# Ledger of designs, part 30: VH-VL binders against p40593

Target 1, 148 residues: p40593
Amino acid sequence: MIHPLIQRLTTTLGYPLLDADGLDRQVRTQPFSVLFFAGDPQRFPEALDVAVILPELVKAFPQLAPALIAGADEARLQGRYGFSVWPSLVFLAGERYLGCLSRVLDWGEYLERIPAILAGENEDLPRIPVLSPESGTPSCSPMETSES
Short names: E, the ipSAE of ESMFold2; O, the ipSAE of OpenDDE; V2, 0.75 times the mean of E and O plus 0.25 times the DockQ between their complexes.

## First folded at step 18 (VH-VL; framework fv_concizumab)

Design x5 (at its last look DockQ between E and O 0.03; V2 from the best seeds 0.00; counts 0 for: pae E 13.8 > 2, placed apart)
Fold by ESMFold2, look of step 18:
Order: C-alpha cells, then sequence, then structure tokens
Structure x5 (fold): chain C 148 residues (1-148), chain A 120 residues (1-120), chain B 112 residues (1-112)
C-alpha cells in the first residue's frame, strides 16, 4: 500500500505514477522532468520528507514536470540512472539524464544544486550515496545507467 | 471474442459519487493496459483514465485528477472507475476500452458504454 | 495538450463516390521509434466507436480495403475510395503519442 503522504501526490496533486512504458512516453514529451523514486517508506523514511518537499520544489522550479515511479519498476529503472540510495529525485531534459539528488537535503542545497543540474553542470562526483560531507558532495552517479 | 461490458451508470446530483465497473472476457486481461473514455452530449470523445496491466501504474488528464480513481481486479477480469465530486461536465457515456499491449498504442475494442448523468 | 483538428465537420457523399477526411495535430505525432501515433475510429449510428486505422495507415482486422490512411508529422488523411451505405457515421482521429490522449472533433459522413 502507498503511504498517505506519497499517495496524495498522485491522488490530490495529480502527479502521474509511471511504469517503464509510461516513463518513456513522458520523457519524450516533457522538456524537463523530475522523477521521484520513493522506495518503501518503512525502509526509507526520508521518502516522506521528500514527498512533502517535492511540491515546493516544483513551485520553485516550474519548468519541472513531476512524476512518481511505480514500485514494481524501480529496480529496473534504478540501474538506468545510477542511484543506489532511496529516496532519489532524478532530473531529465527530455530523455537525457541530467543528474539526481538522493535522500533529503536542506532547502538551501536544493536551491543551489537544482539550477546547476538543469543547466547541465552536473559533475561526475564520487559514488557515496549515503554520505553528505559539508562540501556538498552529491550522492548520485549516471555511470550505472549503461548496464541495461 | 473480446467483450467489455460496463455497468454502474446512473443519475447523480453534483458533488455525488458513482463507481463504474467493466467486465472483460476473450483476452488475457492482465496483459493489457485498460482505459476509460467518455463521450459528452456534444459527441466529443475524452480519455479519462488509464491503468497498466498489473495495476501498478495509472494516469489521468487534469480535468479529473484528484476526483477519479481507476483500479482493476485481475482475478475477476474487472476494471473499475471511482468518480467522486461529480460535476455537470462529467455527464457522458463512459466506455471501457482495451488499451495497448506493449508497442501498440491504440484502443482496439470498446464496450457499449454506461451513461452517467450529473444534474440537479 | 495536443489539439486535433478535423475537417470537414460533415460530409454528404453520393454513393460510390470517394470521400476524404483531414486531421491535423498541433504538434508532430512522430515518436523517436520511427512510428507515428495517429489512429482513426468510426462510430456508426447507435454504436460505440470502433477502431478503423492504427498508426496512420494500418487497417484493423476486418476493415475493408476501400479505407486507407496516410500522412505524416502533423497532417493526416483518411480516404474512402467508394463510399457505401454501411460507411455512414462519425469518424474520429486520435493521437496516442502522449498523455492526455486527444481526439479530433469528429466528421459526420452521410449518404445523399
Amino acid sequence: as target 1 above (148 residues)
Amino acid sequence: EVQLVESGGGLVKPGGSLRLSCAASGFTFSSYYMSWVRQTPEKRLEWVAEISGSGGSWYFPDSVKGRFTISRDNAKNSLYLQMNSLRAEDTAVYYCAKDFWSGKYYFDYWGQGTTVTVSS
Amino acid sequence: DIVMTQTPLSLSVTPGQPASISCKSSQSLLWSDGKTYLNWYLQKPGQSPQLLIYKVSNRFSGVPDRFSGSGSGTDFTLKISRVEAEDVGVYYCMQSIQWPYTFGGGTKVEIK
């Protein structure tokens, strides 16, 4: 069952819930997308914090088309985008992977990192998805998307 | 032979709710996306909901988001549309449609429809 | 949303004569897989819509070969080479390239 805070994203706010075919269609039609990989909130409780934050991120960056990824397809798609930590927000320009942000971040960090991601200034940063040094090291990598 | 039979339509006041059902037969129900499509009194066709074969994914246009939910019971070969907070503009004939199989994006079979009238 | 515009609104045809229906989309229906996601439906009087043509030009099972579809990009045409009495009804085009799926406004075909 989907936790109520995550469920309201689709039910109340109307964000699409996408499987692999639906994702393919969305990324071909949206200039920019932010994909929410919530995982299981019982295992990854920060997913609930991101579910609360995501609508505010979309308000701050209205060019982003938000969507949730269906739980049944998360493992299949996780390798495409190279994240290993839940929750994750994956950013796309059309079909092109721009970067991701894992776990929950401070608001100021979202405001700093999202514009750089959207401008295409994503660095090839270390794969340390569960560590957050004060230097602002990201927790995502695009390298594993080539294993499919 | 593919068959889709809708039921559950009727007269409802604005703000009310209805639950539509669609009984499917003649194909492997769980392998196909299913959709609801409505036809307004002006004869316009509007897609209103889609659900994946497993039931794990679903999609809505903005006009019904937050008011409609779609579900399926693959053990019973049944598709459902829960419609809440109904408005006069939701008045239409609602069709159950067999949606796409992987790589085929079109509605190949439609039911005969069930009529929903929203008026005071 | 992709707007689908059909012309004409109605068409009155002498039996045995050809008919042509235009459908224009507000953006390209060509997907990156090389396929174009434009479909045609016929709704005969008192019936539900029935699939006629899928992906521009492919006739659905049981559709007579007097029906043909053509077009690319944003401009599409359904042709009936010789209209018969059984062809009366309302014809709709539909794009299935993206959500929300959208239909044209319909073209009513009648026999004189």
Scores: ipSAE 0.000, ipTM 0.552, lowest interface PAE 13.8, mean pLDDT 83
Fold by OpenDDE, look of step 18:
Structure x5 (fold): chain C 148 residues (1-148), chain A 120 residues (1-120), chain B 112 residues (1-112)
Amino acid sequence: as target 1 above (148 residues)
Amino acid sequence: EVQLVESGGGLVKPGGSLRLSCAASGFTFSSYYMSWVRQTPEKRLEWVAEISGSGGSWYFPDSVKGRFTISRDNAKNSLYLQMNSLRAEDTAVYYCAKDFWSGKYYFDYWGQGTTVTVSS
Amino acid sequence: DIVMTQTPLSLSVTPGQPASISCKSSQSLLWSDGKTYLNWYLQKPGQSPQLLIYKVSNRFSGVPDRFSGSGSGTDFTLKISRVEAEDVGVYYCMQSIQWPYTFGGGTKVEIK
């Protein structure tokens, strides 16, 4: 049975409940999506907090089309996006993965991180700057110790 | 120097399977998205698959979705494309491409390609 | 899918003369970050595609200054100020704003 706080997202707020086919439709029609992977609230109590926070995030970022992932498809779709922590909010631009925010965060953290995610500042960004070949490694020219 | 070397191309019958490999060197492989891009006999370029640096996220166009899988072994600096249920329209030169994700979203380096021919 | 349309299909240019290639997208390539995700590739005869221009106007490393990219929204242009023999090949535009990534049909540049 879906927890009432999670169910409220679909029944009261009208958020779509997406299976795999529904998700494919969502990403083709919505410029930006936030997908809620709730998991089992008994196993992951923070899912209930995120269920309360998500509507407020959608108000703060009205460009985000919210959706709830159907429980039967969560495991399959988790594999698609590669998150390992529950609950997760997955951010998409169309079909494009932008990033995820897992567990419950402080409100201020959401407000800070979501703009960066939407700007394409993905967590999977190369950590090592591609050393442009013009970044000459300072040739440590061995100091010729002039033995005078 | 960045190097990408594709292998595993060949002749296969319709409905057959093939696995392509790409050996990467000259960069921190796990830090970059990788893609497969194919070039048809008509010289059209088609994006085929993308995978994240960690290998946890991947994407396909509808043309290959459900038939192709992309994977990587970061310990081996290797990218793979498993192609199942091959069709004549899958005939192409398949390129391994490094995707520079750092907010740029472009392929900065390409391999020499491997040829896949699907024919009866 | 975003359709990328290149014109002309082929161009024969006298060495030292300028060349211009157009690329049109069926949708805007402007992203929420204010950047436009249009790239240009060159495939020389018998070679793999190579990056020329990224995000409309940025030359990739080692790309000569005779190559320039311009445009906005849905209309883009690659220019070669003085075509050289080494510039022979097929030029492709590519959008990378959304999946699937899509390429133009190519423009073949030849020397007269």
Scores: ipSAE 0.005, ipTM 0.598, lowest interface PAE 10.1, mean pLDDT 88
ESMFold2 (binder alone), look of step 18: mean pLDDT 93; pTM 0.955

Design x6 (at its last look DockQ between E and O 0.28; V2 from the best seeds 0.00; counts 0 for: pae E 3.2 > 2)
Fold by OpenDDE, look of step 18:
Structure x6 (fold): chain C 148 residues (1-148), chain A 120 residues (1-120), chain B 112 residues (1-112)
Amino acid sequence: as target 1 above (148 residues)
Amino acid sequence: EVQLVESGGGLVKPGGSLRLSCAASGFTFSSYYMSWVRQTPEKRLEWVAEISGSGGSWYFPDSVKGRFTISRDNAKNSLYLQMNSLRAEDTAVYYCAKDFWSGKYYFDYWGQGTTVTVSS
Amino acid sequence: DIVMTQTPLSLSVTPGQPASISCKSSQSLLWSDGKTYLNWYLQKPGQSPQLLIYEVSNRFSGVPDRFSGSGSGTDFTLKISRVEAEDVGVYYCMQSIRWPYTFGGGTKVEIK
């Protein structure tokens, strides 16, 4: 069950909830995104703090389109961005990864770091390819064990 | 043949709630994004909501954020729009629209619509 | 939001004559995949919108060849080479590059 403070982001504030397919649409449709990887608030209590902070960040940086990553897809999508600490805010320019802010930071740190992230200091970061829906079926071609 | 049939429209007072339904047939419902699009009395078309095939993602315009929720029951081939805190400006014909999901983002089929009237 | 502007608001056409509708977007509809996310819909009288053209120039299934779409970036045109009585209705352009998806205000096509 999603914690009420996290659920509020989607139900009350209307932030999109993104699965893998939703992320592809997000990066296409939004110039800048902040993706909230909350994790399990029981494991990572700071997720609740970030859930409270995120709306204020979006007010401070209105160019950011916020989204919550669906819990079932967090592990998969974490692998795409390569962060290891929960919670994480992942910043994108379209498909381009800009950076990540993990754990809860002080408000001043967000105000300092986010502009730098958005300024594109990471222009050389690879664009995250939009997952073609066709690529998702791993053709488990059964290895024909040629019994010789 | 693709069919989309909306229901649940009606007259409601400002601040009221309404739930729209769309029954889908003729395609693999769970494989497609679905949207709600409304047409105002002035004949303006407005996108209202989108939901992923799995139902794991949804999106709203700012005009309906926090008031509307979108859901689906893929076992019933049904799409829903829960509308809360309705306003006069929500008065429209609401269409269920199928997204053509093949790397293309457009509505290939629309229902006949259901009318929602928000009036005092 | 991306603003979609259609011109003219209405068009009265003699049957067999051509028609042209313009759609302008406030931002480029070209994405990094090389696709331009501009679509055209027709709403016939008393009917729901139906897809005519997707991605600027692609006719949807069953759409007659007298319909053609063109344009790039922010400027798009729908053309009907020979207007028929069945072409009467309101035409809408739509962008689908950015949330929220937005429509033009419509162009009413009538027969003289």
Scores: ipSAE 0.371, ipTM 0.801, lowest interface PAE 1.6, mean pLDDT 90
Fold by ESMFold2, look of step 18:
Structure x6 (fold): chain C 148 residues (1-148), chain A 120 residues (1-120), chain B 112 residues (1-112)
Amino acid sequence: as target 1 above (148 residues)
Amino acid sequence: EVQLVESGGGLVKPGGSLRLSCAASGFTFSSYYMSWVRQTPEKRLEWVAEISGSGGSWYFPDSVKGRFTISRDNAKNSLYLQMNSLRAEDTAVYYCAKDFWSGKYYFDYWGQGTTVTVSS
Amino acid sequence: DIVMTQTPLSLSVTPGQPASISCKSSQSLLWSDGKTYLNWYLQKPGQSPQLLIYEVSNRFSGVPDRFSGSGSGTDFTLKISRVEAEDVGVYYCMQSIRWPYTFGGGTKVEIK
């Protein structure tokens, strides 16, 4: 049973619900994509907050082609992009991974972080994640601003 | 044996609406992407819609985006194209087409087509 | 959109002679998976289009071996080594690398 706020994205707003083949087609066509990994809203209730916010993010960043990831492919694609927390928004340039944002952020933080992600300024994110026994998964959580 | 049978074509005035159907048999319908492709009177082929096997994602070229809707009913092995705000330029034979396999993007089987004529 | 250009527009051949059809795309059809998404269709008179060749050079089931496809990048060729009466119709190339999928304008093959 899909939650109405998630369903609104696909049925009312027309965002595609991508399986792996749909993702391949999306990245071949769209210069930039934002992929919404909602997970199970019963387990990850912040997914509902992101579902409300995502259309406003797309209005603010109209170059982003939004899409949802089909539940059957979420776990497999999670490893490809290296996030560990649901919900997540994954940002791509064509097929190239740019970064991700997990959980619900303040509006101002989206406005600050998304342009940096699209410009490639988030250089501590792996372009192709590498997993090893000693390495953890990368985090898409908000990062502390550093002075140097 | 794969079979695709289109229906619902006809004569319609500009600004009108029409709903096309495609009955599928001979394959596991829900496993395959499906498309609509049209052929103009000038014999030009134009892809106009695609839908995923689950029906969860759909795709259109700019020429029909916002006017056409694609859907499927996997319990009835049926594909649909809802065409609104029709224009003379939409006059064509409309084919239902089966995508082949995951990762292979081409139309391996086509129906016989249904004719849509948009004129005053 | 990727523009697909076919030449010639029409071709009249003596039975048993070869035929060659060119298809050029405005962008490379090679994807990072190593595959090239160029397909060929034949529409016989009074029939719907039928798949002939997929991914440049692979014959679809039941297609005779006198049909062969070749090419790379943006330049592609369909050859019929010996044209037969059943080969008459309009041949279309099609790219499926990205939306919108686009077709060439067609090449009519006739027997003289």
Scores: ipSAE 0.318, ipTM 0.732, lowest interface PAE 3.2, mean pLDDT 86
ESMFold2 (binder alone), look of step 18: mean pLDDT 93; pTM 0.952

## First folded at step 19 (VH-VL; framework fv_concizumab)

Design y1 (at its last look DockQ between E and O 0.28; V2 from the best seeds 0.00; counts 0 for: pae E 3.2 > 2)
Fold by ESMFold2, look of step 19:
Structure y1 (fold): chain C 148 residues (1-148), chain A 120 residues (1-120), chain B 112 residues (1-112)
Amino acid sequence: as target 1 above (148 residues)
Amino acid sequence: EVQLVESGGGLVKPGGSLRLSCAASGFTFSSYYMSWVRQTPEKRLEWVAEISGSGGSWYFPDSVKGRFTISRDNAKNSLYLQMNSLRAEDTAVYYCAKDFRSGKYYFDYWGQGTTVTVSS
Amino acid sequence: DIVMTQTPLSLSVTPGQPASISCKSSQSLLWSDGKTYLNWYLQKPGQSPQLLIYEVSNRFSGVPDRFSGSGSGTDFTLKISRVEAEDVGVYYCMQSIRWPYTFGGGTKVEIK
């Protein structure tokens, strides 16, 4: 069964739970999307914190159309967006990958990083990235420009 | 042979509720998205609901959002449409439609339809 | 929403003669995958709709060669090279590029 905090997103808030075909249809319909890859909350307990935060992020950034990724499709779709850490929030403009934020961040970090992601300040990436899950591939780590 | 059989249509007053059913056979039901499409008395076709193969995601146009609920029981090969707060403009023949999967987006098979009439 | 406009509203055709139906969309139906998501359906008298053509020009299984689809962008055409009695009914175009899926208003084809 789905953990109650995650289930609230779909049943109470009406966020779609997407498989691969549903994601394809989502990106065709929505100008901007935020995709929640929760993983298994028993393995990735920070997913529950992100599940609580996500509705507040959508209120703060109402252009984002939220959706959850079905657990059975997470591994297949994870390679599409090149993240290796759960939970992750993946940001899209139509079908174009804008960036992602992994694990749970402080609220202030979301407020700083999400506008930069939506403005396209990350390096351009393939419209549908095909990346490996290895640690040497692009990840959802904080931007190095502020620390270097 | 793919078969889709709708039932549950009838006459209902405005503000009422009705539940439609669709019995499916001849294909692996759980592998496919399913839709409800209605045809108005003016012969216009309107898509009204879509549900994923697992039942985990569903979609509605604004005209019925909040009033209609779509669901499926994959063990019984059955699709449902719960219609609440019905209005005169919901009067139509309601079709169950098989949505083809794997990146192909069209309704390849339709049921025979069930008639819903909303009038006072 | 993408508005789909069909013309003419009706055709009366002598058996064996051609028929041509136009469908125009308010937005391009071409997606970045190179495919164009325009489909055609036929509803014969007393029957439910049936798929004829998908992705502009691909005939569905069992659809005879006299049906052909063409077009690009926002302008599409369905042709019946020689109308037969079994082709009578209402033809609908449909876009499936994005929600909400929308249909044209229909074109009724009759035999004279």
Scores: ipSAE 0.326, ipTM 0.736, lowest interface PAE 3.2, mean pLDDT 86
Fold by OpenDDE, look of step 19:
Structure y1 (fold): chain C 148 residues (1-148), chain A 120 residues (1-120), chain B 112 residues (1-112)
Amino acid sequence: as target 1 above (148 residues)
Amino acid sequence: EVQLVESGGGLVKPGGSLRLSCAASGFTFSSYYMSWVRQTPEKRLEWVAEISGSGGSWYFPDSVKGRFTISRDNAKNSLYLQMNSLRAEDTAVYYCAKDFRSGKYYFDYWGQGTTVTVSS
Amino acid sequence: DIVMTQTPLSLSVTPGQPASISCKSSQSLLWSDGKTYLNWYLQKPGQSPQLLIYEVSNRFSGVPDRFSGSGSGTDFTLKISRVEAEDVGVYYCMQSIRWPYTFGGGTKVEIK
């Protein structure tokens, strides 16, 4: 069951709920996006704090189109952006990855970091290659164990 | 042939609720995004809601956020719009609209519409 | 939101004469994929809207060749080379590059 604070984002505030197909449309239709990867709030209690903070962030940064990632697609879509910590806010300019803010931060820290993320100044964040679904067969070349 | 047939329109008081339905035929319903578009008495067209083919994603304009919900039953080839907290400005003909193709964000087919009147 | 502005609001045309409708967007409708997400719809009297033109210049299936779309960026035009009685209705431009999708106010085409 989705926690009421997280559900409020979609049902009360009308934030899009995005599956993988919805994400592709979001990035095409929105100039800037903030994607909320909540995770399981029982496992990651900070997700509830972020769910409360996110609407205030959207008010502070009205250029951000907020969206909630559907729980069934979180793991798959996490792999696209390469974050390892839950919860995460993923920032996009169209399809372009701008950055990620994981866990709950202080309000002042959001106000400081988000402008820099939106400005694209985080060039130093490893451009996680958007793994096109085709290239992801790692040819695990079997290590020939040279029997000496 | 693609067919879209809306139903569930009617007269409702402000603050009331209404559920619209759209029956789809003539195409693989689950493969397409579906939208609701309304036409006001002034003949303005307004996009109201969109839902992904799977039904896992949905989108609303600010005018209806928190009041409307969109859903689909792909087994029944049916689209739904639940409208709550209705306002006078929600008075319109509501059309079910089919998205053209994956990656195309325009409507190739529209239903005949169902009329919603919100009046005291 | 992207504002779509149509001109004129109404047009009265003699049968066989050309018609032209302008649509302007408040923002560019060109996307990174090289496509421009401007569409035209016709609503005939007592009918639902029907797709005429998609992506600026592509006629939808069954749309007569007398209809043509042109434009780029923020400025678009729908032309009817020879208006027929069946072309009577309200024409709408629509952008689909950004949520919310937005329509022009419409242009009513009538026969003289």
Scores: ipSAE 0.280, ipTM 0.775, lowest interface PAE 2.0, mean pLDDT 89
ESMFold2 (binder alone), look of step 19: mean pLDDT 92; pTM 0.943

Design y2 (at its last read DockQ between E and O 0.26; V2 from the best seeds 0.00; counts 0 for: pae E 2.03 > 2)
Fold by ESMFold2, last read:
Structure y2 (fold): chain C 148 residues (1-148), chain A 120 residues (1-120), chain B 112 residues (1-112)
Amino acid sequence: as target 1 above (148 residues)
Amino acid sequence: EVQLVESGGGLVKPGGSLRLSCAASGFTFSSYYMSWVRQTPEKRLEWVAEISGSGGSWYFPDSVKGRFTISRDNAKNSLYLQMNSLRAEDTAVYYCAKEFRSGKYYFDYWGQGTTVTVSS
Amino acid sequence: DIVMTQTPLSLSVTPGQPASISCKSSQSLLWSDGKTYLNWYLQKPGQSPQLLIYEVSNRFSGVPDRFSGSGSGTDFTLKISRVEAEDVGVYYCMQSIRWPYTFGGGTKVEIK
């Protein structure tokens, strides 16, 4: 069963639920995308907060084409974008990775961070340092915590 | 052997509605993206809808967006096209088409088509 | 939308002679995966379209080797080395690099 707040994004708001093939089709057509990796809301309850906020982010940044990533494909795709913390929002220009924001942020932080991410569309993507498993994992959020 | 059998075409007045069906067999239906492609009386081919294997995503060109809905029932191996607010320019033979393989974006099998005529 | 332009509009061919059909796209059909998303279909009289060539030059299963495809970028060609009676119909090129997928206007092949 899918949590109702996540389900609302697809069934009521019409956001596509993308498998890997669907993501390939999206990036060929859309100039900018924001991809929502919700994970399992029981394990990552902040996913529900992001699900509530995402439509407002899209209203504020209407050039972004929103989509959800199907749960079965999240692990395969997460390594491409260098995040290991759920939930995450991944930002693309076409197929080019621009950056990501993990967990839930304050509204003001989204308004500051998203324009900076979008402005970097013509630069090389930041390299995500490899951390030892004992030290922690990379995160897209400025307020990073270890996986729980 | 892959088989696609369309039905539901007919004569309808402008502003009317029709629902097309496509019965699929001979392949694992839920694993493949499916499309509808139409052929006008002038013999032009126009892609009009696509749906993912799970039914979780779909796409339409601007010419039919907001008027057509695509759906599938994987338990019945069936694909549907709901057409509303029909116009004279929607007159065409409508084909159900299977995509070649996952990750490949071309149509390897087509049905024989069902004719939709929109006229006063 | 990517516009696909076919020439000629019609061919009348003596049996056993070669035929060549041109297809040009308004934008490159090469994607970053190294593949070029240009396909060819044949619609025989009274039938639905059938796939001949995918990804520029690959013959679909059961397609005779007298059919060959070539080209790159925006400029593509379908050749029939020796036209037979069963090759009569309308040939369409099609791009599938991105939505909306689009087709050329068709080339009718007839036998003299």
Scores: ipSAE 0.484, ipTM 0.779, lowest interface PAE 2.0, mean pLDDT 87
Fold by OpenDDE, fold request of step 25:
Structure y2 (fold): chain C 148 residues (1-148), chain A 120 residues (1-120), chain B 112 residues (1-112)
Amino acid sequence: as target 1 above (148 residues)
Amino acid sequence: EVQLVESGGGLVKPGGSLRLSCAASGFTFSSYYMSWVRQTPEKRLEWVAEISGSGGSWYFPDSVKGRFTISRDNAKNSLYLQMNSLRAEDTAVYYCAKEFRSGKYYFDYWGQGTTVTVSS
Amino acid sequence: DIVMTQTPLSLSVTPGQPASISCKSSQSLLWSDGKTYLNWYLQKPGQSPQLLIYEVSNRFSGVPDRFSGSGSGTDFTLKISRVEAEDVGVYYCMQSIRWPYTFGGGTKVEIK
């Protein structure tokens, strides 16, 4: 069950809850995105703090379109962006990865780091192509149980 | 044959709430994205909400964000639209629409629609 | 939002004559995957919208060969080679490249 503070982002604030296909549409739709990878709040209690901070960040940086990553797709999409710490805010310019801010930061640190991230100072970061949703469905080939 | 049957439309006052339902049949419901699309009295079509096959992802236009919620019960082959804080501009025929397949976000089948009227 | 503009608003056609409907988008509907996210719907009188054409030029199942879609980028056309009485209704173009999905204002096709 999604924690109420995290759920509020989608239900009350209307942030999209993105799967892989949703992410593809998000990057087609929005010039800049901030993707919230919350993780499990029981494991990562800072996710609740970030869930409270994120709306304020969006007010401070109105060019950022916020989205929450769906829990079922978090692990897969984490692999796309290569962060290892939870929670994480992933910043995109269209399909281009700009950077990541992990854990909860002080408000001043967000205000300092986000402009730099958005300015593309990390241009050396590989463009992570939004994988076509067709490529990402693992063909669960039924394991032919060879009856030996 | 694919069938989509909407219900739950009616007359509501501004600020009121309404829940729409769509009963789906003739396809593997859980395998497809579903949307709500409304048609205004002026016959304009407006996309209202989308939900993934699993129900784990959903999307809204800014016009309904924070007011509408979309959900599904795959065991019942049912799609829902909870509409809160209704406005006069929400007056429309609401259609349940099936999306074709993953990565193809066009609607291949539509229900007959249910009418929502928001009036004082 | 992407604005979809259809012309004409209405068209009165003699049976057996061709019809042409234009749809223009305010932005390109071509994505980096090489797909163009333009679709056409027909709403017959008293009915729900039905899919005619997807991705500019692909006829949906059961759509007659007299219907054809063409175009690229921002300019699209739906053609009916020989209009029949059953083709009466309102035609809508739709973009699905990004949220929100948006529709044209519709083109009403009538028989003379």
Scores: ipSAE 0.495, ipTM 0.827, lowest interface PAE 1.2, mean pLDDT 90
ESMFold2, look of step 19: ipSAE 0.398; ipTM 0.743
ESMFold2 (binder alone), look of step 19: mean pLDDT 93; pTM 0.951
OpenDDE, look of step 19: ipSAE 0.396; ipTM 0.810
ESMFold2, fold request of step 25: ipSAE 0.317, 0.452, 0.361; ipTM 0.716, 0.767, 0.722
ESMFold2 (binder alone), fold request of step 25: mean pLDDT 93, 93, 93; pTM 0.950, 0.950, 0.954
OpenDDE, fold request of step 25: ipSAE 0.270, 0.316; ipTM 0.774, 0.784
ESMFold2, last read: ipSAE 0.308, 0.451; ipTM 0.701, 0.762
ESMFold2 (binder alone), last read: mean pLDDT 93, 93, 93; pTM 0.949, 0.952, 0.949
OpenDDE, last read: ipSAE 0.417, 0.445, 0.299; ipTM 0.813, 0.821, 0.783

